# VHH binders against B box and SPRY domain-containing protein (Bspry), part 22

Target 1, 197 residues: B box and SPRY domain-containing protein (Bspry), of Mus musculus (Mouse) (q80yw5r259to455)
Amino acid sequence: SPLLTQLWAASVLGSLSGVEEVLIDERTVSPLLHLSEDRRTLTFIAKKSKVCSDEPERFDHWPNALAATAFQTGLHAWIVNVKHSCAYKVGVASDQLPRKGSGNDCRLGHNAFSWVFSRYDQEFCFSHNGYHEPLPLLRCPAQLGMLLDLQAGELVFYEPASGTVLHIHRASFPQVLFPVFAVADQLISIVRGPLAT
Below, E stands for the ipSAE of ESMFold2; O stands for the ipSAE of OpenDDE; V2 stands for 0.75 times the mean of E and O plus 0.25 times the DockQ between their complexes.

## First folded at step 14 (VHH; framework vhh_7mjh_2)

Design b5 (at its last look DockQ between E and O 0.84; V2 from the best seeds 0.81)
Fold by OpenDDE, look of step 14:
Structure b5 (fold): chain B 197 residues (1-197), chain A 122 residues (1-122)
Amino acid sequence: as target 1 above (197 residues)
Amino acid sequence: EVQLVESGGGLVQPGGSLRLSCAASGFTFSRYAMSWVRQAPGKGLEWIGRIYSGGNTYYNPSLESLVTISRDNSKNTLYLQMNSLRAEDTATYYCARDREGWLYDSEYFDYWGQGTTVTVSS
């Protein structure tokens, strides 16, 4: 796999030059989440915030958020720090993902429009379209790396510290994908990519 | 077989305190998040709070000041401490195992106890 080759190359070289800057779209952030000023950290709130504006792009039920920038072509890589949370989902979603509602249509991994790595307490799985594949991890990852190759149709989840591949999903992805996030315990934070010079 | 058995319910006067227990068996208790839920007569289910295996706890905002959830993994037991009880706290209290408890709906629990009844009356 081209993705695997690149991952190993990056690991060997110790280079983060391929990691992209991903920021959260504040318009999509659920009222169950707080977004940091730098648009990188999502914190779960036990009750819905009343201060949220009513944008059509905003998730209104599930604790979801989308990245501001879509991926359309090429190879993409980003990293999320998840060491503080025992309940989160990270991955990608189509622009067709519904934003409003309490149904599975908006629940990440339970519809055809999202592909996510999921943790809930001590259980890990990959979820898509209501199918949940258990991932028997030996330890909880502190960080999760994602590699997305839209041309090859591959999504890779790996542990950056060890370079261990946790899961590979192959599919015909839609033309437009967004990094997607959910958290229901503490917080998750996107690792900063190299500053575009 | 997974079993959850609540205990500690009974009659208590307004302003009183009560501690409920939930004994778990048939699964590795220390690996699962647990919740307390209650149902008052003629009313729907109300989520009280959740505790993850690592101890992180979340509460219903309406009850946060009145309840404390804890667990002892060595005893496979979940606890609910309630203080300053009121007549409106009269209900059957259930412990439940969380499976996909991203929110606070009862559909995210996979196992329930039979419940223990708490009556708050003068």
Scores: ipSAE 0.852, ipTM 0.925, lowest interface PAE 0.6, mean pLDDT 91
Fold by ESMFold2, look of step 14:
Structure b5 (fold): chain B 197 residues (1-197), chain A 122 residues (1-122)
Amino acid sequence: as target 1 above (197 residues)
Amino acid sequence: EVQLVESGGGLVQPGGSLRLSCAASGFTFSRYAMSWVRQAPGKGLEWIGRIYSGGNTYYNPSLESLVTISRDNSKNTLYLQMNSLRAEDTATYYCARDREGWLYDSEYFDYWGQGTTVTVSS
């Protein structure tokens, strides 16, 4: 597949080549999370912040956040440093993902609006629409790469350091997707693109 | 095959301390997150806290000053230390194997112990 060839080439020629600048949309960040000043690091607080403003876009129950950037066409890549967390979800979500409530409609991977690679302690899975596919990973990745090809309908999770493909999901995606994140242990950080100066 | 057995409950006076244990068998304890949950008489379940296999802990904010969760993976044992106990802490205390209980959601605890009862009274 041209996608797998591109991933291999990126890993051999430069691990940061082709990744995009992705920043967290502060308006979406759950009160259970702290967002760093550079909008790249989500830290799990485990207690809802009293200072967090009510926003229509803010997740109010689950420890979720969205990126500010929407993807509508084409090929997109971003990398998350996950080395400090044993409980996270990363992937993509439709703008139709509900923000409010404790139900599965807002829980990443448990609804038709979200597609996520999940880690919970030493277990990994890919989740969408309440279907959870166990991923028997040999080791815990320190970084997790996402590659979204909206034309081909592929979402790829890979380890940037080795070029190893961890999972491929093929689907007819909604027109508009956002990178989406959840953290329930320590922190995760979006890796800066190669042109950050 | 999976078994979780709580112990260490009993009668304790207000202001006292108590350490509960949960003996695990039938699975690789060191690879799983674990939670403590309690149920006061006539009340619903209240999540106490979680410990991941690597030792990181998170607590119910209303209880975090009163409790400490620890584990000894070499003994397949989970612990709950409780201090400054009050009558309102009277409950049955359960340990549970925690499979994606992200926001204290007990539906995602797949195995439970039988519970140990703690009674705090003068």
Scores: ipSAE 0.744, ipTM 0.876, lowest interface PAE 0.9, mean pLDDT 87
ESMFold2 (binder alone), look of step 14: mean pLDDT 84; pTM 0.851

Design b6 (from a4 with D105G S106D; at its last look DockQ between E and O 0.68; V2 from the best seeds 0.77)
Fold by OpenDDE, look of step 14:
Structure b6 (fold): chain B 197 residues (1-197), chain A 123 residues (1-123)
Amino acid sequence: as target 1 above (197 residues)
Amino acid sequence: EVQLVESGGGLVQPGGSLRLSCAASGFTFSRYAMSWVRQAPGKGLEWIGRIYSGGNTYYNPSLESLVTISRDNSKNTLYLQMNSLRAEDTATYYCARDREGWLYGDTEYFDYWGQGTTVTVSS
């Protein structure tokens, strides 16, 4: 797999030069989430905020958020620090993902428009279209890396510290994908990519 | 076989306190999130709160000041401390194993329930 080759190359080179800067789109952030000023940290607040603007792009029920920039072509890589949360989902979603509603159509991993790595307490799974594949992890990852190859149709979840591949999903992805996030315990943070010099 | 058994319910006067227990068996209790739920006569289910295996706890905002959830993994027991009880707190209280509950209304993701213990608050 080209993705696996690149992952090994990155691990060998010890370079994060391939990691992209991903920022959260504040317009999409659920009222159950607080977004940090640097647009990288999502904190679950359990009680809906009353100060959220009513944007069409905003999730109104589930504690979801989308990245500001879509992926349309090529190879993409980003990392999320999940050390502090025992309930989260990270992965990708299409622009067809509904934003409004309490149904499964808006719940990440329970619809055809999202592909996510999910943690709930001590259980891990990959979720897509209501199918939940258990991942028998030996330990809780502190960070999760995502590799997306739109041309090859591959999404890889790995542990950056060890380079261990946790899951590979192959699919015909839509033309437009966004990094997607959900958290229902504490917080998760996008790791800063290297600054373009 | 997974079993959850609630205890500690009974008659209590307004303003009183009560501690409920839930004894778990048939699974590795220390690996699962647990929730308390109650149902008043003639009303629907009301989520009280959740505690993760590591101890992180979340409460229904309407009940947060009145309840404390804790657990003792060494005893496979879940607890619900209730203070300043009112007549409207009269209900059957259930403990449940929480598999995928993210929000307050996610009771459909509780895969096992106890039979419940009844609390009556009356003068």
Scores: ipSAE 0.882, ipTM 0.944, lowest interface PAE 0.5, mean pLDDT 92
Fold by ESMFold2, look of step 14:
Structure b6 (fold): chain B 197 residues (1-197), chain A 123 residues (1-123)
Amino acid sequence: as target 1 above (197 residues)
Amino acid sequence: EVQLVESGGGLVQPGGSLRLSCAASGFTFSRYAMSWVRQAPGKGLEWIGRIYSGGNTYYNPSLESLVTISRDNSKNTLYLQMNSLRAEDTATYYCARDREGWLYGDTEYFDYWGQGTTVTVSS
């Protein structure tokens, strides 16, 4: 039930003392992206940067990045400001997500290693393993919240301003998950957690 | 019933310019990303670029200096301006509704296509 799902998510969010500090792992950042000094903002660049690196963790084709923090157990939440981008993907990826190549193995949502809420122009989907579930949102969210419950095997996307649940995905997740990001228009920013002040 | 109709193709000399049009109907044009794609004789599809509903454009890097994509949402029309044309630009040019071609214009994710308009560049 959509109403029961919304009440459940609001109850869980109301029980949290705050969101975690999530910072982007600079080693993973695609050359199509610029990472801000505070490691929270990814900006899409029209042409690949001149970052020449043997860095094995860097995505080299798709405009992806991972967070530095991995989640292995428990309940975790983070928020991304998405108001400036019409082309982005946010969610979680396993540590087995390949970093190199132009194929779908590194394209978020198009492989078994990534689970993402995606926006493309005025359309929204949840994507995993090449399956794209349309999400009929009435308005574009300015902020997108993620809640990962590894015990229950649930990944929740919600709108922080209203507490509205936008989507819940239930799965048996791999042991280690990282917040994952892609942006192909303008920028997205991780919202500071309360422990970062 | 989604319909896309290209026009403006023809014979042009090398170095010339041409503007192609794509008339859209059967859907709310102003809410969708749109792409141009071309196919040279005997070759595969080559993505040219995309324009989002808000007007931002992104291009195939190999073609970026040669093309400009624009749209007029009040006329439900997509445009492709081509300049400094060469013989290798001879192709059939298609407009398509772009549902998640993403960064590089994966044509598998274009759900409706026009019939195409042929551009021939020869001297």
Scores: ipSAE 0.725, ipTM 0.877, lowest interface PAE 0.9, mean pLDDT 88
ESMFold2 (binder alone), look of step 14: mean pLDDT 86; pTM 0.873

## First folded at step 15 (VHH; framework vhh_7mjh_2)

Design c1 (from b1 with R50Y E64K; at its last look DockQ between E and O 0.82; V2 from the best seeds 0.73)
Fold by OpenDDE, look of step 15:
Structure c1 (fold): chain B 197 residues (1-197), chain A 123 residues (1-123)
Amino acid sequence: as target 1 above (197 residues)
Amino acid sequence: EVQLVESGGGLVQPGGSLRLSCAASGFTFSRYAMSWVRQAPGKGLEWIGYIYSGGNTYYNPSLKSLVTISRDNSKNTLYLQMNSLRAEDTATYYCARDREGWLYDSPEYFDYWGQGTTVTVSS
């Protein structure tokens, strides 16, 4: 109901003070991506960089990256600015997500280890384990908010500007989850959380 | 039925220019990213570049200086402008509709292909 949506938006807005500081783990960043110095912006470069070190944790094929900090308990919230990209995936992945290879096992949303909101040109979907649920969005979100409740087993995607819930996924999540990112057009940026006092 | 029909191929001299067209039908062209790929005789498939529905374009770095991809959504047409053609550019050129896939080094990332148009660069 519209009322529930508004109430939810209000609750989310009130909880914005709880937006976490999420930074990208540079060790995981695909050679197809450039990571900004502040570790918040991923830029698609469409060419594999040879400059990247070969760490076991680095994605070597897909334009993926993981956050540096895992979530293990409680409620977590972060926001990604996606206004510049028409091709991205954002969500969460378990520590079991393979890093090396061109197969679906490393492709976000195509394996059991990732849960992502996906944009590809004009199509939006939620993807997990090779299942893609279309999301008939009326407009392209400029920002995407994620709410993860590990206790409740809920992952919520919402548009921060309107407070509109875009998708809710319920599942028994693994104990350890990382924010996960992919971009294949321009760039996406993690919105800075409040400074920890 | 989805159809992609390439045209504009032919014989050109080295240093010449050529513009290929791909006419699309059977789907909402303006919603899909499109790619150009080529295959030289006896060689594998080579990705040229792709363009999103909004016009963002990406190229194979090895070919970027020689090619320009554009589209006219009102005409359901994809274009490939090629300049300064060389003998090694001799190939069959294909337009393809992109499917969800963020790398274009495999045919698996395309869901529909044209029949191709042949370009021969020779003196």
Scores: ipSAE 0.835, ipTM 0.916, lowest interface PAE 0.6, mean pLDDT 91
Fold by ESMFold2, look of step 15:
Structure c1 (fold): chain B 197 residues (1-197), chain A 123 residues (1-123)
Amino acid sequence: as target 1 above (197 residues)
Amino acid sequence: EVQLVESGGGLVQPGGSLRLSCAASGFTFSRYAMSWVRQAPGKGLEWIGYIYSGGNTYYNPSLKSLVTISRDNSKNTLYLQMNSLRAEDTATYYCARDREGWLYDSPEYFDYWGQGTTVTVSS
């Protein structure tokens, strides 16, 4: 059943060492996004808000945001509720990801600094460095799970409800990676981990 | 072959309304996001808005109160309703198939374009 699968996934993820609460860094949030009070929900508003544009960490063109905590070693996991959005990107980025400008340097998946699972309408891709690998999903996931193993050099995207692995990317990652997000339709939300307090 | 054909342009009085159509063929229209873009004489391209296959729409904020984008997936047709037209709305209007344009600042992310239909607003 989907509930039993979710309970197994939660139990496995809860035993992972080094898993910490993932919250969005408000300083990075694009003016095209609204960040919820609990720093877990990004909502696309399509109109630049009145946020301070001189914040050096803020993305100023693409509707991106970073998490506040970087991952440096070990195995890490987080889940994003994506059921309300048909346009989003989720994954990891290095601290070298530029914040400013309309170029591909800041566009997630179109540069060497970001690795993302992308949805655009009914199409899904994994994207890195301008390479876009189509993912022929039969249905839209409601939640998207990420597992990052910095020692093994693996980034895994999976569906928590079914336990299905959607994509595995193997690479030599930089040792400092942040969870990264973009949304261009409605909202996405970081799911609190099963053992977070 | 993918084709997009705009129609419904012409001369309109200030304050008037007009509905543009874009007939799509050669692809599964109901699975693609679609955009409207315009170009006034002597100006660059201006994004109007887009509509996802499921019907969610997003608009250029400066035009949001004046335009409505809709689609009829059973007829493979995209629409742009324009109201309270002003002289500055004089332009050639294009429909385009959207492939990850995100904010429409780069026309290379629209993989197919119509030839455009011209709207002239004058008294």
Scores: ipSAE 0.552, ipTM 0.773, lowest interface PAE 1.7, mean pLDDT 84
ESMFold2 (binder alone), look of step 15: mean pLDDT 81; pTM 0.820

Design c2 (from b1 with S106Y Y112S; at its last look DockQ between E and O 0.85; V2 from the best seeds 0.79)
Fold by OpenDDE, look of step 15:
Structure c2 (fold): chain B 197 residues (1-197), chain A 123 residues (1-123)
Amino acid sequence: as target 1 above (197 residues)
Amino acid sequence: EVQLVESGGGLVQPGGSLRLSCAASGFTFSRYAMSWVRQAPGKGLEWIGRIYSGGNTYYNPSLESLVTISRDNSKNTLYLQMNSLRAEDTATYYCARDREGWLYDYPEYFDSWGQGTTVTVSS
């Protein structure tokens, strides 16, 4: 029931002290992406930038980026503004996610190390380990909220404006997870939130 | 059944221009990203560019200055404008429907293709 999912989302959100501040780790940012000065906006540039420094943490092929701070315990919540992009992936990845290469090993949702909500034009899906579950959304979300409960082993995608739960994934997550991002059209931006206490 | 039919190919002199069309049917054209791909004789597939349903367009950097992709959703038609054509642009040009095609390195993510239209650039 849509009502039940909304109520569930509301109850979960009500238990949260607020949305966490998530910043992008500039060292991980693909050369296909531009990172804003405030470390919150990723812009797809379609051409590989020659200005990127060579760090082992940097994605070198796919337009990926990781958050600077890992989640290890507890309940976490963050929001991404995706209204400007028709091609993006948002979710979580483990520190085991490879950074170098053009294969599926580094492609979000196509390996065992990432769990992502994916948009490609008018198609939406949840992707993990090469399995893509279609999400028949009635409308394109302008913002996506993520709720991660590491203890319960739950990752929830929801629309913040309506409180509608879009997808729930349950799994035994690894000990360390990072918010992960990819964009291949225009830009996405992490919504500002207070620092987690 | 998804159908893509390219047209507009032919013989053109170096420096000339050509506009290719792709007529789409059998699916809701306005909901899909579309790409142009070409294959020169004896060479592999080369991605030319992509246009999303909303009109955002991206090109192969090597061809960006030479091509323009557009679409008319009311006509279910995709277009490729090519200018300043060179001999090396001789190829069969294909219209393709995109599915999870994030980068041009993976033509396998196109789920439907036309039969192609041949462009020959020669003096």
Scores: ipSAE 0.860, ipTM 0.930, lowest interface PAE 0.6, mean pLDDT 92
Fold by ESMFold2, look of step 15:
Structure c2 (fold): chain B 197 residues (1-197), chain A 123 residues (1-123)
Amino acid sequence: as target 1 above (197 residues)
Amino acid sequence: EVQLVESGGGLVQPGGSLRLSCAASGFTFSRYAMSWVRQAPGKGLEWIGRIYSGGNTYYNPSLESLVTISRDNSKNTLYLQMNSLRAEDTATYYCARDREGWLYDYPEYFDSWGQGTTVTVSS
């Protein structure tokens, strides 16, 4: 039930004392993105940088990046400030997500290796394996929270300001997942948790 | 029914300027990203740029110094300003509703197209 789901999410979020430290792995960052010195802000630069193209982990076409920390077990939470962007994807990806090429295998949400909350202008979706579920949000979130429960096989997207659950995806996830990001308008920033100050 | 109607094409001298318009109807224009695309004679499609509903613009790097995209949401109209035109800019110019065109000007990313307006740059 929607009400029972909301009560469960609120209980789980209330049990978390803080969000994890999530930092971008600079080796993965697309040449269409600039990564801040603190490794938390991805800015879309719309023109491929002349950064090193030899790095095997670097996305070379789609404006993607991965976090440095993988999740293998347990319960994890992180928050992304999305108020400055109208075109982004955030979620999780397997380490098997291909890095090179213009195909769907590297396009977040269009393959079996990535699970993302997606915004394109005023439209929102959850996307995985080429299936796109429209999300009828009443307003654009300023922050987007992710909660990953690997034991229960759940990925939750929520709005931190209100505690509102925006979407829950239940699946049998692969053993190793990374936070994953894409930006095609302005910037997004990973929010520092209280313990990361 | 979504309709996009381009206008403002014609003959212009090299070095000149031209402003194209795209009149939109049949949908809530203010909610959608829009793109301009061109096709020179005998050539493939070339993406010019994108404007999101809020006004942010992104351009093909090869054209970014020559073009400016704007929109008037109250008039349901998209604009393309072109400056310092050359013979190479002779093409049919299209506006398109852009729903998934993240990085590309491939047709599968634009779900509605105008009929096009022709710009000829010659002496």
Scores: ipSAE 0.690, ipTM 0.839, lowest interface PAE 0.9, mean pLDDT 86
ESMFold2 (binder alone), look of step 15: mean pLDDT 83; pTM 0.839

Design c3 (from b1 with Y112S; at its last fold request DockQ between E and O 0.79; V2 from the best seeds 0.81)
Fold by ESMFold2, look of step 15:
Structure c3 (fold): chain B 197 residues (1-197), chain A 123 residues (1-123)
Amino acid sequence: as target 1 above (197 residues)
Amino acid sequence: EVQLVESGGGLVQPGGSLRLSCAASGFTFSRYAMSWVRQAPGKGLEWIGRIYSGGNTYYNPSLESLVTISRDNSKNTLYLQMNSLRAEDTATYYCARDREGWLYDSPEYFDSWGQGTTVTVSS
């Protein structure tokens, strides 16, 4: 459609103009996750490590992590390699997302502070505020692309190899959004440069 | 229509081993994650572990040295091998279809349960 073409063109041009790199904020990483030295790969280790629980920014129960860079305005794009995991969530979260506790307030997609594309085994959905929209994908993506337009209030999930749009969500987003991640099987990796890989 | 039927429970001596089975019908077993859960008398539910459709397994850390979960997708059967059993492992053991359990404490996302099989560990 003309809307999809317009959004796609704007995202590609923005990416070519040097969109900022997305790297994981080590201070936010759940004790159930290991973060690689280059801050791009989250690996689910299934047993809580002995990291300092007094770090206020660290998720202490759910296997979540945030990116270090917040988005406040404009158009942003990033890509996650999800080939190796059958249990993950990727999307955006506000700075108000709580870090501590086993409740839904910190479970991505189950609260008003997080908007995520979720995979659990062979099932996919988009989740926000406890509402889960099934996404009947024909095949499992190897890479998952995200486009965030903060002026238009749109979050787009797409498959980079084909350009196929998987889901579009419209919302009045908060001023400050972080890329957010969860892994409960193997690993996911942020791809360096969404259109340069 | 979805049915999960556990079997293989019974009396076992401390230090012994037991293999439980869960026969699945009424759904495409090979496409779903599955979990084992137990409930000791007078206690709440305790998640044992999960196996994804592709075979990857994750366990409750307190039990991981004692249990092994496997599946045979061609037979629509889920298994729980338990070793070095202790008196505190006396419980009813359930298999469940796991639709977003994620971790060890989200049983509200298990949408279908078996009736359970009882394991008694006694001297």
Scores: ipSAE 0.755, ipTM 0.879, lowest interface PAE 0.7, mean pLDDT 87
Fold by OpenDDE, fold request of step 17:
Structure c3 (fold): chain B 197 residues (1-197), chain A 123 residues (1-123)
Amino acid sequence: as target 1 above (197 residues)
Amino acid sequence: EVQLVESGGGLVQPGGSLRLSCAASGFTFSRYAMSWVRQAPGKGLEWIGRIYSGGNTYYNPSLESLVTISRDNSKNTLYLQMNSLRAEDTATYYCARDREGWLYDSPEYFDSWGQGTTVTVSS
């Protein structure tokens, strides 16, 4: 029931102290992406940037980027504004995610090391380890919220505006997870969390 | 069955312009991103550009100044406008339906192809 999912989301969100501040790790940003100065906005660039430093942490093929700070324990929440992009992936990845290469091992959702909500044009799915579960969304979300409960082993995708749960994935997650991002159309932006009081 | 049929190819002089069309059928055209690709004789596949269902376009940087991709969803038709054609633009041109086509450097990012239309640029 949509109502049940909404209630669940509301209950979970109500227990959250707030949306976390997530910043992109510049060292990981693909040459196909531009990172804003505030480290929150990823813009897809069709032409690879030549200015990118050769960092071992940098994705060199896929338009991926990782957050600077890993989640290791507890409950985490962040929101991404995706209203401007029709091609993006958002979710989490382990530190085992390879950075170099054009293969599926580096492609988010196509390996065992990433769990992502994926949009490609009018198609929405949850992707993990090469399995793509279609999500029959009624509308394109303008924002995507992620809730990660490492203790419970749950990753929840929801629409912040409505509180509607879009997908729940349950798994035994590794001890270290990073918010992960990919974009191949326009831009996506991490929503600023409230200042930790 | 997904069907893509390219048309509009032919002989054109250097500096000339040509507009190719791709008629789509067998699927909801308006919901899919589409690409143009080409293959010159004896060469590999080259990605030209992509248009998403919403109209956002992306081009091969080497061809960006020479091509424009558009679509008419009411006609289930994809277009490729080419200007200032050169001899090196001689190729068979294909329209393709994107399959999770995040990037453009592999044919695997397309799930359907037409038979192609040949463009010959010669004086």
Scores: ipSAE 0.877, ipTM 0.941, lowest interface PAE 0.5, mean pLDDT 92
ESMFold2 (binder alone), look of step 15: mean pLDDT 82; pTM 0.832
OpenDDE, look of step 15: ipSAE 0.867; ipTM 0.935
ESMFold2, look of step 16: ipSAE 0.745; ipTM 0.872
ESMFold2 (binder alone), look of step 16: mean pLDDT 82; pTM 0.831
OpenDDE, look of step 16: ipSAE 0.869; ipTM 0.937
ESMFold2, fold request of step 17: ipSAE 0.728, 0.742, 0.717; ipTM 0.863, 0.870, 0.857
ESMFold2 (binder alone), fold request of step 17: mean pLDDT 82, 82, 82; pTM 0.824, 0.830, 0.823
OpenDDE, fold request of step 17: ipSAE 0.876, 0.877; ipTM 0.940, 0.941

